# VHH binders against Exosome complex exonuclease rrp6 (rrp6), part 14

Target 1, 81 residues: Exosome complex exonuclease rrp6 (rrp6), of Schizosaccharomyces pombe (q10146r442to522)
Amino acid sequence: GREALMIYRALHDWRDSVARKEDESVRYVLPNRLLIAIAASKPVEAADVFSISKQLTPIARMYVEDIVKVVQEAEKLYNEQ
Below, E stands for the ipSAE of ESMFold2; O stands for the ipSAE of OpenDDE; V2 stands for 0.75 times the mean of E and O plus 0.25 times the DockQ between their complexes.

## First folded at step 18 (VHH; framework vhh_7sr4_2)

Design z3 (from x1 with Y106F; at its last look DockQ between E and O 0.69; V2 from the best seeds 0.54)
Fold by ESMFold2, look of step 18:
Structure z3 (fold): chain B 81 residues (1-81), chain A 119 residues (1-119)
Amino acid sequence: as target 1 above (81 residues)
Amino acid sequence: EVKLVESGGGLVQPGGSLRLSCAASGFTFDDYAMGWYRQTPGKQRDLVADITSGGWTFYGDSVKGRFTISRDNTKNTVYLQMNSLKPEDTAVYYCAASEYFWGEDFDYWGQGTQVTVSS
């Protein structure tokens, strides 16, 4: 839905920012399939991300709590409109 | 040494069913996403389905509702249940495994099993 698309866009923008900061390609920050699955599952804690995939890239693992925050912030903004 | 061994291919009539299996060894199966791809002569491999280590599934548009991917981590095996088969499903089906980049890059590939749908 519209909420998942909003979360997707937030994650996509966040991923671009981290990729530039870490000097890595976006796929190593957050692989595309995982980004899509996260936007659909709407994790509320890091464990929810690991329930999709037990293995995360080293950078995604480093930022897993930030990924959850991005989802939560996007959901909050969606609910406030 | 990593091995992916497909089985279950064969000749079926339109409307029939087949169940493909892929037995995996040589890596920590529970940590990998698994997938099925297919290739017809002269074309690139196309996604049929993939499944994350956590059980999330993705399907190609042409197989949604007809095919089901599943995995049994106790047997290190991924399955593809193919129902309502059509002549267009005729292809070599490949099992694949990827730790991080499922749907994009796969670390390991099987040798393929032929599926032929014809009356």
Scores: ipSAE 0.446, ipTM 0.745, lowest interface PAE 1.9, mean pLDDT 90
Fold by OpenDDE, look of step 18:
Structure z3 (fold): chain B 81 residues (1-81), chain A 119 residues (1-119)
Amino acid sequence: as target 1 above (81 residues)
Amino acid sequence: EVKLVESGGGLVQPGGSLRLSCAASGFTFDDYAMGWYRQTPGKQRDLVADITSGGWTFYGDSVKGRFTISRDNTKNTVYLQMNSLKPEDTAVYYCAASEYFWGEDFDYWGQGTQVTVSS
């Protein structure tokens, strides 16, 4: 849906930022399949993200709280429009 | 030794159904993402469906609504239920396993099973 798409876009942009910051590929930061799954599931806490996949990379795990925040912020923006 | 063994392929008529199975061994199945790919001679291998260790699924556009990927961790097996099959679905179907699930970068592949849809 539209909300998931907004979350996806937010995560995509965040991923690019982290990739540049950490000098890593976007795939290593957060593979596309996981990005899509996160956007669809709309996690509210870190545990929710981990429940999506055990395949989170070390860097994704390191930024798991930021991932949740990005999702929550995107949801908030969606609800305010 | 890691093994992925596909089964369930065969010849079916258009509109028919098949259920593929992939029996996995040699690694901690519960920790891996699993996927199905398909390939025809002379063409690239394309994603059909994948599923995370947590059970979240993704499907290729051409199979959405017709195919269902699932896994049974108690049997170390991933399944592909294929309904409403079309001639365009004819291909060798490959099972794949990935520890980190980096797109199409899978760690292990099966030998494939032939699926032929023809009247």
Scores: ipSAE 0.539, ipTM 0.820, lowest interface PAE 0.8, mean pLDDT 93
ESMFold2 (binder alone), look of step 18: mean pLDDT 82; pTM 0.829

Design z4 (from y4 with Y106F Y108S; at its last look DockQ between E and O 0.44; V2 from the best seeds 0.00; counts 0 for: grease 24.5 > 24.2, SAP .688 > .668)
Fold by ESMFold2, look of step 18:
Structure z4 (fold): chain B 81 residues (1-81), chain A 119 residues (1-119)
Amino acid sequence: as target 1 above (81 residues)
Amino acid sequence: EVKLVESGGGLVQPGGSLRLSCAASGFTFDDYAMGWYRQTPGKQRDLVADITSGGWTFYGDSVKGRFTISRDNTKNTVYLQMNSLKPEDTAVYYCAASMYFWGEDFDSWGQGTQVTVSS
């Protein structure tokens, strides 16, 4: 649904901003398949992200707490509709 | 040495079933996403299904509901259960492994196994 799409868009935009900041490709920040799985699983803590994939790219691992915060903020905005 | 060995292909009638297996060795299987791709002559390899190290699954639209990917980390093996087979499923099926970029780039490929669906 609408919620997963909103989370996906938030993660997509966040990924673009980090890619610019780190001067890296977006796939190294958050690979596409992982982005989709995160939007569907709606993690509440970093451990939930590692439950999808035991290994993260070094940059995704560095930002794993930020990824969870992006998900949580998008969920909050969805619930405020 | 990284090694992926597919098995279980063959000739089957439309509506039939096959189960493919891919035995993996030479790497830490538990850390990798695994996938199945298929290829017909003159075409690029198409995603059939992939599965993350944590067990999340993804399917190509044409096989969703008919095929099931699974993994057994105790046997270092990934499976593809193919039900309700159609002539358009005829292809060489390849097993693949990727740590980070499954669905896009794979680090290793098997030799392939032929699946033929024909009256």
Scores: ipSAE 0.567, ipTM 0.799, lowest interface PAE 1.3, mean pLDDT 91
Fold by OpenDDE, look of step 18:
Structure z4 (fold): chain B 81 residues (1-81), chain A 119 residues (1-119)
Amino acid sequence: as target 1 above (81 residues)
Amino acid sequence: EVKLVESGGGLVQPGGSLRLSCAASGFTFDDYAMGWYRQTPGKQRDLVADITSGGWTFYGDSVKGRFTISRDNTKNTVYLQMNSLKPEDTAVYYCAASMYFWGEDFDSWGQGTQVTVSS
């Protein structure tokens, strides 16, 4: 749906930013399948993200609160349309 | 060695159902996402459904509400229940394991199973 797509795009952009900041590949920051899963599941807290996959990378774990924030912001934007 | 073996494909009429299975071995099944893709001759392989190690699912728009992906970790098997099949669902369906390994991710594939929907 449109909401999931907005979340996906937001996460995608965030991932690029973190990759550049940390000098890591985007894949290491957040693999594509995990990004899609997060966009679809719409986690509301860190625990939700951790429950999505055992494949969270160390850097993804480090940024788990930011991931949730990105999702929430995207949802907010969607709802304001 | 990672091995994925699909089964359950075949010929069905429109509106019919099939259940695909993918038996996995050679890796810690419980830790990885599994998915189903499909491909027709001359076209790219498209994601049909995906399920993470945590059980979260994703579906392609064209199959939402009709297909269900699930996994049984006790059997190292991922399933695709396909209901209300349409001719446009005709394709070779591939099972995939998505693995993250030492900073890299990669996919392993089965050999595929043919699904044909025709009256």
Scores: ipSAE 0.154, ipTM 0.566, lowest interface PAE 1.6, mean pLDDT 91
ESMFold2 (binder alone), look of step 18: mean pLDDT 80; pTM 0.807

## First folded at step 19 (VHH; framework vhh_7sr4_2)

Design a1 (at its last look DockQ between E and O 0.80; V2 from the best seeds 0.00; counts 0 for: pae E 2.4 > 2)
Fold by OpenDDE, look of step 19:
Structure a1 (fold): chain B 81 residues (1-81), chain A 118 residues (1-118)
Amino acid sequence: as target 1 above (81 residues)
Amino acid sequence: EVKLVESGGGLVQPGGSLRLSCAASGFTFDDYAMGWYRQTPGKQRDLVADITSGGWTFYGDSVKGRFTISRDNTKNTVYLQMNSLKPEDTAVYYCAASEYWFDEYDYWGQGTQVTVSS
């Protein structure tokens, strides 16, 4: 849906910024399939993200709270439309 | 020693069904993403389906609606139910395991041949 797409785009942009900051490839930070899964599931806390996959890289795990925050902010923007 | 052993492949007519199994050992199965890939001679290995440790599934576009991936953590086994098989599904099917869920897999099986022909 449109909401999931907005979340995906927000996560995509966030991922790019983290990749640059950490000098890592974008797919190592958060692969595209995981972006889609997160956008679809709409996690509300870190545990929700971990429930999607235990295969988070150390970098992704480090930023798990930021991932949740990005999702929440994207949802907020969607609801304000 | 890590092992991935595929089974269930063979010859089937178009429209038929097969169920592949991959028995895993030598690592903590519950913590790994599992996947099925397929390859034909001279072509790249393509994703058929994979499943996260949390049970989220992803499918290649060509198999959506026909194939189903599942896992049984009590048996350390991942399955691929293939229905409505087509000749273009003919390939060697490989089981794969990934500690980190990205395009690189840590372990691969030897592969099992699937042939769809009338």
Scores: ipSAE 0.489, ipTM 0.789, lowest interface PAE 0.8, mean pLDDT 93
Fold by ESMFold2, look of step 19:
Structure a1 (fold): chain B 81 residues (1-81), chain A 118 residues (1-118)
Amino acid sequence: as target 1 above (81 residues)
Amino acid sequence: EVKLVESGGGLVQPGGSLRLSCAASGFTFDDYAMGWYRQTPGKQRDLVADITSGGWTFYGDSVKGRFTISRDNTKNTVYLQMNSLKPEDTAVYYCAASEYWFDEYDYWGQGTQVTVSS
């Protein structure tokens, strides 16, 4: 749906910003398939992200709480239009 | 030493079914993403299907609805159930494993031939 696509775009933009900040490839920050799964599952806490993939890159693990926050903020914006 | 061993390939008629298995060892299977790729001569390997450690699945467009990837973490094995096989599915099928789901898979099996022909 439209909500998952909005979350996907928010995560995509967030990933790009972290990749620039950390001087890493976007794929190392958050692989595309994991990004897609996160947008669809709409995690509410870090444990939900680990239920999709038990292993995260060191950078993704460092930012796992930010990932959840990005999802939640995108959901809030979707509901406010 | 990481080892991926495919089995279940063979010759099958169009419309038939085949089940591939890939036995894995040398890593914590539960933590890895697993996938199936295929290759015909002169072409690059194409995604058939992959599955996250948590069971999320993804499929190539040409096999969606016909193939099913699954995993059994108690047997360290990933499966590919292939139904409604077509001549276009003829290829060498490779099992693959990745810890982080980067742009490419880290480990590959030797492949198993699937031939769909009358």
Scores: ipSAE 0.390, ipTM 0.736, lowest interface PAE 2.4, mean pLDDT 89
ESMFold2 (binder alone), look of step 19: mean pLDDT 83; pTM 0.835

Design a2 (at its last look DockQ between E and O 0.77; V2 from the best seeds 0.00; counts 0 for: pae E 2.7 > 2)
Fold by OpenDDE, look of step 19:
Structure a2 (fold): chain B 81 residues (1-81), chain A 118 residues (1-118)
Amino acid sequence: as target 1 above (81 residues)
Amino acid sequence: EVKLVESGGGLVQPGGSLRLSCAASGFTFDDYAMGWYRQTPGKQRDLVADITSGGWTFYGDSVKGRFTISRDNTKNTVYLQMNSLKPEDTAVYYCAASEYFWDEYDYWGQGTQVTVSS
């Protein structure tokens, strides 16, 4: 849906910024499959993200709270439309 | 030794159904993402469906609504239920396992032939 797309775009941009900051590939930070899964599931807490996959990279685990925050902010923007 | 063994392939008429199974061994199955890919001679291997360790599923656009991927961690097996099969679904179907759920898969099966023909 449109909401999931907004979340995906927000996560995509966030991933790019983290990749640059950590000097890592975007794929290693958060693979596209996980971006889609997170956008679809709309996690509200860190545990929700971990429930999607046991395969989060160390960087993704480190930024798990930021991932949730990005999702929440994107949802807010969607609801304000 | 890691093993992925596919089964359930064969010949079926258009509109028919098949259920593929992939039995995995040699790694901690419930920690891995599992997937099904298919390939025809001379073409690239394409994603059919995959499933995260947490059970979230993804499907190729051409199979959405017709195929269902599932896993049974107690049996170390991933399944692909294929309904409403079409001739264009004819391919070798490969089971794959991914440790980190990257675009790359770490392990592949030998493949099983699926042929849809009248």
Scores: ipSAE 0.455, ipTM 0.775, lowest interface PAE 0.8, mean pLDDT 93
Fold by ESMFold2, look of step 19:
Structure a2 (fold): chain B 81 residues (1-81), chain A 118 residues (1-118)
Amino acid sequence: as target 1 above (81 residues)
Amino acid sequence: EVKLVESGGGLVQPGGSLRLSCAASGFTFDDYAMGWYRQTPGKQRDLVADITSGGWTFYGDSVKGRFTISRDNTKNTVYLQMNSLKPEDTAVYYCAASEYFWDEYDYWGQGTQVTVSS
């Protein structure tokens, strides 16, 4: 719903910033289908991300804790509206 | 050596069912996302269904509700159960595998023909 869309947009923006920082393509940072699955599953810890996909790109693995933080921050904003 | 071997294709009447299988070897099956794609002559391959290493599934709009992807990690095999088949489902069906779930799969099978005709 609206919460998953808000999380999706937050992850999308985060991915773009990491791609620029690391000089990598966005799909190497976080492929679209994994981004969509993460937004829907709403992980609360890194293990939840690995439950969707056991293998992450090196960049996604490096930033897995940040992915969880982005989800948590977006959820907090959604609940505060 | 990585191998993906599809089976189960054939000729079926509209409204019928088929079950496709893809036996995988040469990589750690549990770690890979698996998928089914289809292609008609002169067109690009289209997503039918895929499944992450953790069991999360995706379906193309035209097959949702009719097809089911599943995997058996003990047999290194991914399946596509195809119900309520339509002439529009006629295509070569390819098994695919990717380690990182990138939508650009690393390995492809040779394909199996599915023909839905009255």
Scores: ipSAE 0.340, ipTM 0.694, lowest interface PAE 2.7, mean pLDDT 89
ESMFold2 (binder alone), look of step 19: mean pLDDT 83; pTM 0.838

Design a3 (from t1 with F27S Y56W; at its last look DockQ between E and O 0.57; V2 from the best seeds 0.00; counts 0 for: pae O 3.4 > 2)
Fold by ESMFold2, look of step 19:
Order: structure tokens, then C-alpha cells, then sequence
Structure a3 (fold): chain B 81 residues (1-81), chain A 119 residues (1-119)
């Protein structure tokens, strides 16, 4: 869907910014398949992200609350269209 | 450390079905992302299916709708149910596992099981 694609783009842009700031590979920040799954599942809290994958890379775990915020902000923008 | 052993491969006619199993060592299996990849001679390994530790699945385009990946954490086993098999599905099938899951970058691999789809 269109909503998942909008969330995906927001997460993709967010991941690029974190990767630049942390000087890390984008895959280590958030692997593509996990990014797709998060966009489709639309987590509302960190526990929802861990329900997709019980283990996250150290950097993804450090930013898990930011991931949820990015998803929710993108959802709000989609619903306002 | 995880050891992976595939089984269930064999010779089958086009349109037939096979179920592959991959037994993993240890109780930490629950935490791993698991995958099935296949390789034909002279080519790179291709994604068949992935499953996250939480059960989210991905499929290669050529197998979507025909193959199903599943896991049984009680038995430390991941399965690949292969239906409507075609000659182009002929390959060595490898089970893979990764704790952090990087998609293509898996840490542990089985030795493979041959699947041959031919008359």
C-alpha cells in the first residue's frame, strides 16, 4: 500500500541520516528487509519492533524509539492527505 | 554457535511437492533469523525465503505463492514447503541463520540438500 510506501521512504531517509551521523553502514543501522517489515507492521511502541525481530543490531536497538517516532509521524502525514 | 543440517531433498516430477527441513543446534534458535537460499552451477546463491525471529517472511519473486517458509521453535527447525515445483527450481538448497539478520549476510550455513525437478 501507499501508506507503507510513505513510511518506508521516511524510514529510508531517517536511516541515511543516522548512518551519516554514526559513520556506519546503512544495513547495520536498519537492514532493508527489516525496514520493509517495520513499514508494513506500523509499530506504535518499541515492543512491536522486537516482535518482528527479537534481536536488533546494537545501533538499531539504540535508536528503536526513534524508529517508532518516524513511523508514527509518517502515518500522521498519510492520514492528513 | 549454530550448526544447521538440511534434509528432505530429492528427485520429484514437475508439479510435485517437497518439504525441506533444517535442524539447528541449541535453544538460541528462537533469536535467529532463518533463510533458505539456492544455488545452480556457476551462479551466486539466490534468496528463496527468509523468516525473522518474530515470524515475518520474505520470498523470492519466482517462488512467491508456491513456497512457504515456516519455523517451529520448539523443534529448532525451519521448513520450506515447496509446491508446484518446476524444472527451474532444480538447485542445491541451503539453510542459513543470523542473529542480527542482514538479509543477504547470514552468519551460519548448512551444507545443502539437492532438489531435482525432472521427468
Amino acid sequence: as target 1 above (81 residues)
Amino acid sequence: EVKLVESGGGLVQPGGSLRLSCAASGSTFDDYAMGWYRQTPGKQRDLVADITSGGWTFYGDSVKGRFTISRDNTKNTVYLQMNSLKPEDTAVYYCAASLYWFGEDYDYWGQGTQVTVSS
Scores: ipSAE 0.413, ipTM 0.747, lowest interface PAE 2.2, mean pLDDT 87
Fold by OpenDDE, look of step 19:
Structure a3 (fold): chain B 81 residues (1-81), chain A 119 residues (1-119)
Amino acid sequence: as target 1 above (81 residues)
Amino acid sequence: EVKLVESGGGLVQPGGSLRLSCAASGSTFDDYAMGWYRQTPGKQRDLVADITSGGWTFYGDSVKGRFTISRDNTKNTVYLQMNSLKPEDTAVYYCAASLYWFGEDYDYWGQGTQVTVSS
C-alpha cells in the first residue's frame, strides 16, 4: 500500500546515508529484501525488527533504533496527508 | 553450502492447485530467508513469494490471495501452496535461500521444477 511505499522510500534514503557514513555497501547496511520486510511489517520497537529476520548484519543491529525511528516518522507523515 | 531440491511441480488444469516443496540441506535452515521465483524462456526470473527467517511473508502482486508460502524448520523445507492456478502461472519455479550477509540477494538456488497450467 501507499503507507508501506512511503516507509520504503524513507528507509531507502536512510540506508544510503548510513552506507556513505560507514563506508559500507547499501546491501550490508540493509539488504533490499529486509528493507521491504521492515516497510511492510512496520515495527514499533527494536524487538520487532529483530523478529523479522535473524540475518541482521552488525551494522543493521547497531542502527536498529534508528530504523524504528525512520519507520515511525514515515508513518506520521503518511497519516498527516 | 546449501543444496536445494524442489518437488511437486507438474501439469494442472486452470483453477487447479499444486503444492511445491523445497528441501534444504544443512543444519542452519532457520537462519535463511527462503523464496520462490519463476521464469519462462527468454524472460527474467521473477519473485513469486518469500519468507524471512522470522516468518514474515511477501508475495508478488500477481499471486497475492492465491499462493501461500510457508516453512517447516523441523524438516528444513519451504512450501508454496498454489491455488486457483492460471495459464499465466506456467513457468519453471525455483527455490532460493539467502543469508543477508552474503553479496547476493539469494545465495543458493534449486534446479527448478516445471509448473504447467493448461486445459
Scores: ipSAE 0.024, ipTM 0.374, lowest interface PAE 3.4, mean pLDDT 89
ESMFold2 (binder alone), look of step 19: mean pLDDT 80; pTM 0.808

Design a4 (from y2 with E99M Y108H; at its last fold request DockQ between E and O 0.89; V2 from the best seeds 0.73)
Fold by ESMFold2, fold request of step 20:
Structure a4 (fold): chain B 81 residues (1-81), chain A 119 residues (1-119)
Amino acid sequence: as target 1 above (81 residues)
Amino acid sequence: EVKLVESGGGLVQPGGSLRLSCAASGFTFDDYAMGWYRQTPGKQRDLVADITSGGWTFYGDSVKGRFTISRDNTKNTVYLQMNSLKPEDTAVYYCAASMYFWDEDYDHWGQGTQVTVSS
């Protein structure tokens, strides 16, 4: 839906910023299909991200709390429409 | 050592069904992403279906609605239920495994099992 698309776009932008900051490829930060699954699952805590994939790359694991924050902020923005 | 052993391939008529199994060993199965890929001679392997350690599934466009991937963590086994088979599904089917859920990139591969769909 529209909410999942908003979350996807927020994660996509976030991933680009982290990839540039860490000088890594976007796929190593967060593979695209995992990004899609996260947007659909709407995690509220880090454990929800690990419930999709128990193993995250070192970069994704380091930023897992940021991933949750990005999802929740996008979700709040959508719900305030 | 990681080992992936496919079974269940064979000859089937168009419209028929097959169920492939892949028995896995040498790693913590529950933690790994698993997938099925297929290859015809001279071509690169193509995604059929894969499944995250948490059970999220993805399918290739040509098989969506006809094939179902599943996993049984108690048996360290991933399955591919193939329904409404077409001649175009003829290929060697490979089981794949990876610790991380990459975009169609897997670290370990089985030897493959032949599926032939023909009258």
Scores: ipSAE 0.558, ipTM 0.806, lowest interface PAE 1.4, mean pLDDT 91
Fold by OpenDDE, fold request of step 20:
Structure a4 (fold): chain B 81 residues (1-81), chain A 119 residues (1-119)
Amino acid sequence: as target 1 above (81 residues)
Amino acid sequence: EVKLVESGGGLVQPGGSLRLSCAASGFTFDDYAMGWYRQTPGKQRDLVADITSGGWTFYGDSVKGRFTISRDNTKNTVYLQMNSLKPEDTAVYYCAASMYFWDEDYDHWGQGTQVTVSS
């Protein structure tokens, strides 16, 4: 739906930023399919992300709280529209 | 030693069904994403279906609605239920495992099992 798409876009942009910051590939920051799954599931805490995939990339694990925040912020923006 | 052993392949008529199994060993199965790919001679290996360690599934466009991937962590096994089979589903089917759920880049592969759909 439209909400999931907004979350996807926010995560995608976030991923690009982290990739540049860490000098890593976007794939290493967060694989595409995992990004899609996160956008669809709309996690509210880190445990929800790990429930999608028990093993995250080292960078994704490092930034797991930021991933959740990005989702929450995107949801907030969606609800304000 | 990591092992992925496929089974359940064979010859079926169009419209028939098959259930593939992949028995895994040599790694912590519960932590890995698992997948099924297929390949015909001279062509690239294509995604059929994969499943995260958390149970989220993804399917190739040509098999959506007909195939179902599932896993049983108590048996270290991933399954592919194939219904409404078509001649174009004929291929060697490979089982794969991925720790970090890389995009179509898996850490381990099975030897493959032949699936033939023909009248």
Scores: ipSAE 0.780, ipTM 0.899, lowest interface PAE 0.5, mean pLDDT 95
ESMFold2, look of step 19: ipSAE 0.481; ipTM 0.771
ESMFold2 (binder alone), look of step 19: mean pLDDT 82; pTM 0.821
OpenDDE, look of step 19: ipSAE 0.693; ipTM 0.877
ESMFold2, fold request of step 20: ipSAE 0.537, 0.521; ipTM 0.790, 0.789
ESMFold2 (binder alone), fold request of step 20: mean pLDDT 82, 82, 82; pTM 0.821, 0.820, 0.823
OpenDDE, fold request of step 20: ipSAE 0.739, 0.768; ipTM 0.889, 0.892

## First folded at step 20 (VHH; framework vhh_7sr4_2)

Design i1 (from a4 with M99L; at its last look DockQ between E and O 0.87; V2 from the best seeds 0.64)
Fold by ESMFold2, look of step 20:
Structure i1 (fold): chain B 81 residues (1-81), chain A 119 residues (1-119)
Amino acid sequence: as target 1 above (81 residues)
Amino acid sequence: EVKLVESGGGLVQPGGSLRLSCAASGFTFDDYAMGWYRQTPGKQRDLVADITSGGWTFYGDSVKGRFTISRDNTKNTVYLQMNSLKPEDTAVYYCAASLYFWDEDYDHWGQGTQVTVSS
């Protein structure tokens, strides 16, 4: 829905910033279809991300807690509308 | 040696069903993303369906609602249930596998199995 779209956009922006910071491709940070699945699943902890895909790239694994934070911040903003 | 062996292809009438299987060996199946792609002569391979190691699924627009991807980690096998088949589904269907769930970039491919939908 609308909430998943907001989460998706937040993750998309976050991924762009990490890709630039780490000088890596966006797909190495977080592939598009995995980003979509994360936005739909709305993880509350790192284990929830691994339940979607057991193997994350080294960069995605390094930032897995950030991914959860981005999702939760977007959810909080959605609920405050 | 990584092997992906597709089976279950064949000739079927429009409206019919087929179930494709892909037996995998040479890697830790549970950790891999799996997918089905199809190709007709002279065209690019198109995504039919993907499934993550955690069981999340994605479908191409033309097959959504008609096809179902699934995996059985105890048999190292991924399946494609194809219902309500149409002539435009005629293609060679390829099994694909990769450790990381890349955007359409799969590391391993099978030889393919022909599906022909014709009356």
Scores: ipSAE 0.502, ipTM 0.783, lowest interface PAE 1.6, mean pLDDT 90
Fold by OpenDDE, look of step 20:
Structure i1 (fold): chain B 81 residues (1-81), chain A 119 residues (1-119)
Amino acid sequence: as target 1 above (81 residues)
Amino acid sequence: EVKLVESGGGLVQPGGSLRLSCAASGFTFDDYAMGWYRQTPGKQRDLVADITSGGWTFYGDSVKGRFTISRDNTKNTVYLQMNSLKPEDTAVYYCAASLYFWDEDYDHWGQGTQVTVSS
């Protein structure tokens, strides 16, 4: 849906910024399929992200709280439209 | 030793159904994303469906609504229910396992099972 797409776009942009910051590939920061799953599931806490996939890259784990924040902010923006 | 063993393939008429199974061993199955890919001679291997360790599913566009991927962690097995089969579904179907769920980056692959859809 429209909300999931907005979340996806926000995560995609966030991922790019982290990739540049950490000098890592976007794939290593957050694989595409995991990004899609996060956008669809709309986690509210870190545990929700870990429930999508038990194995995350070290950098994804390091940024798990930021991932949740990105999702929440995107949801808020969607609801304000 | 890691093993992925596919089964359930065969010949079926258009509109028919098949259920593929992939029995996994030699690794912690519960921690892995599992997937099905397919390939025809002379073409690239394409995603059919995959499922995360948490049960989230993804499907190739051409099989959405017809195929269903599922997993049974008690049996270390991933399944592909294929309904409303079409001739263009004919291919070798491969089971795959991925620890980090990276696109097209799987740690393990099966040997494949032939699926043929023909009248």
Scores: ipSAE 0.630, ipTM 0.853, lowest interface PAE 0.8, mean pLDDT 94
ESMFold2 (binder alone), look of step 20: mean pLDDT 82; pTM 0.817

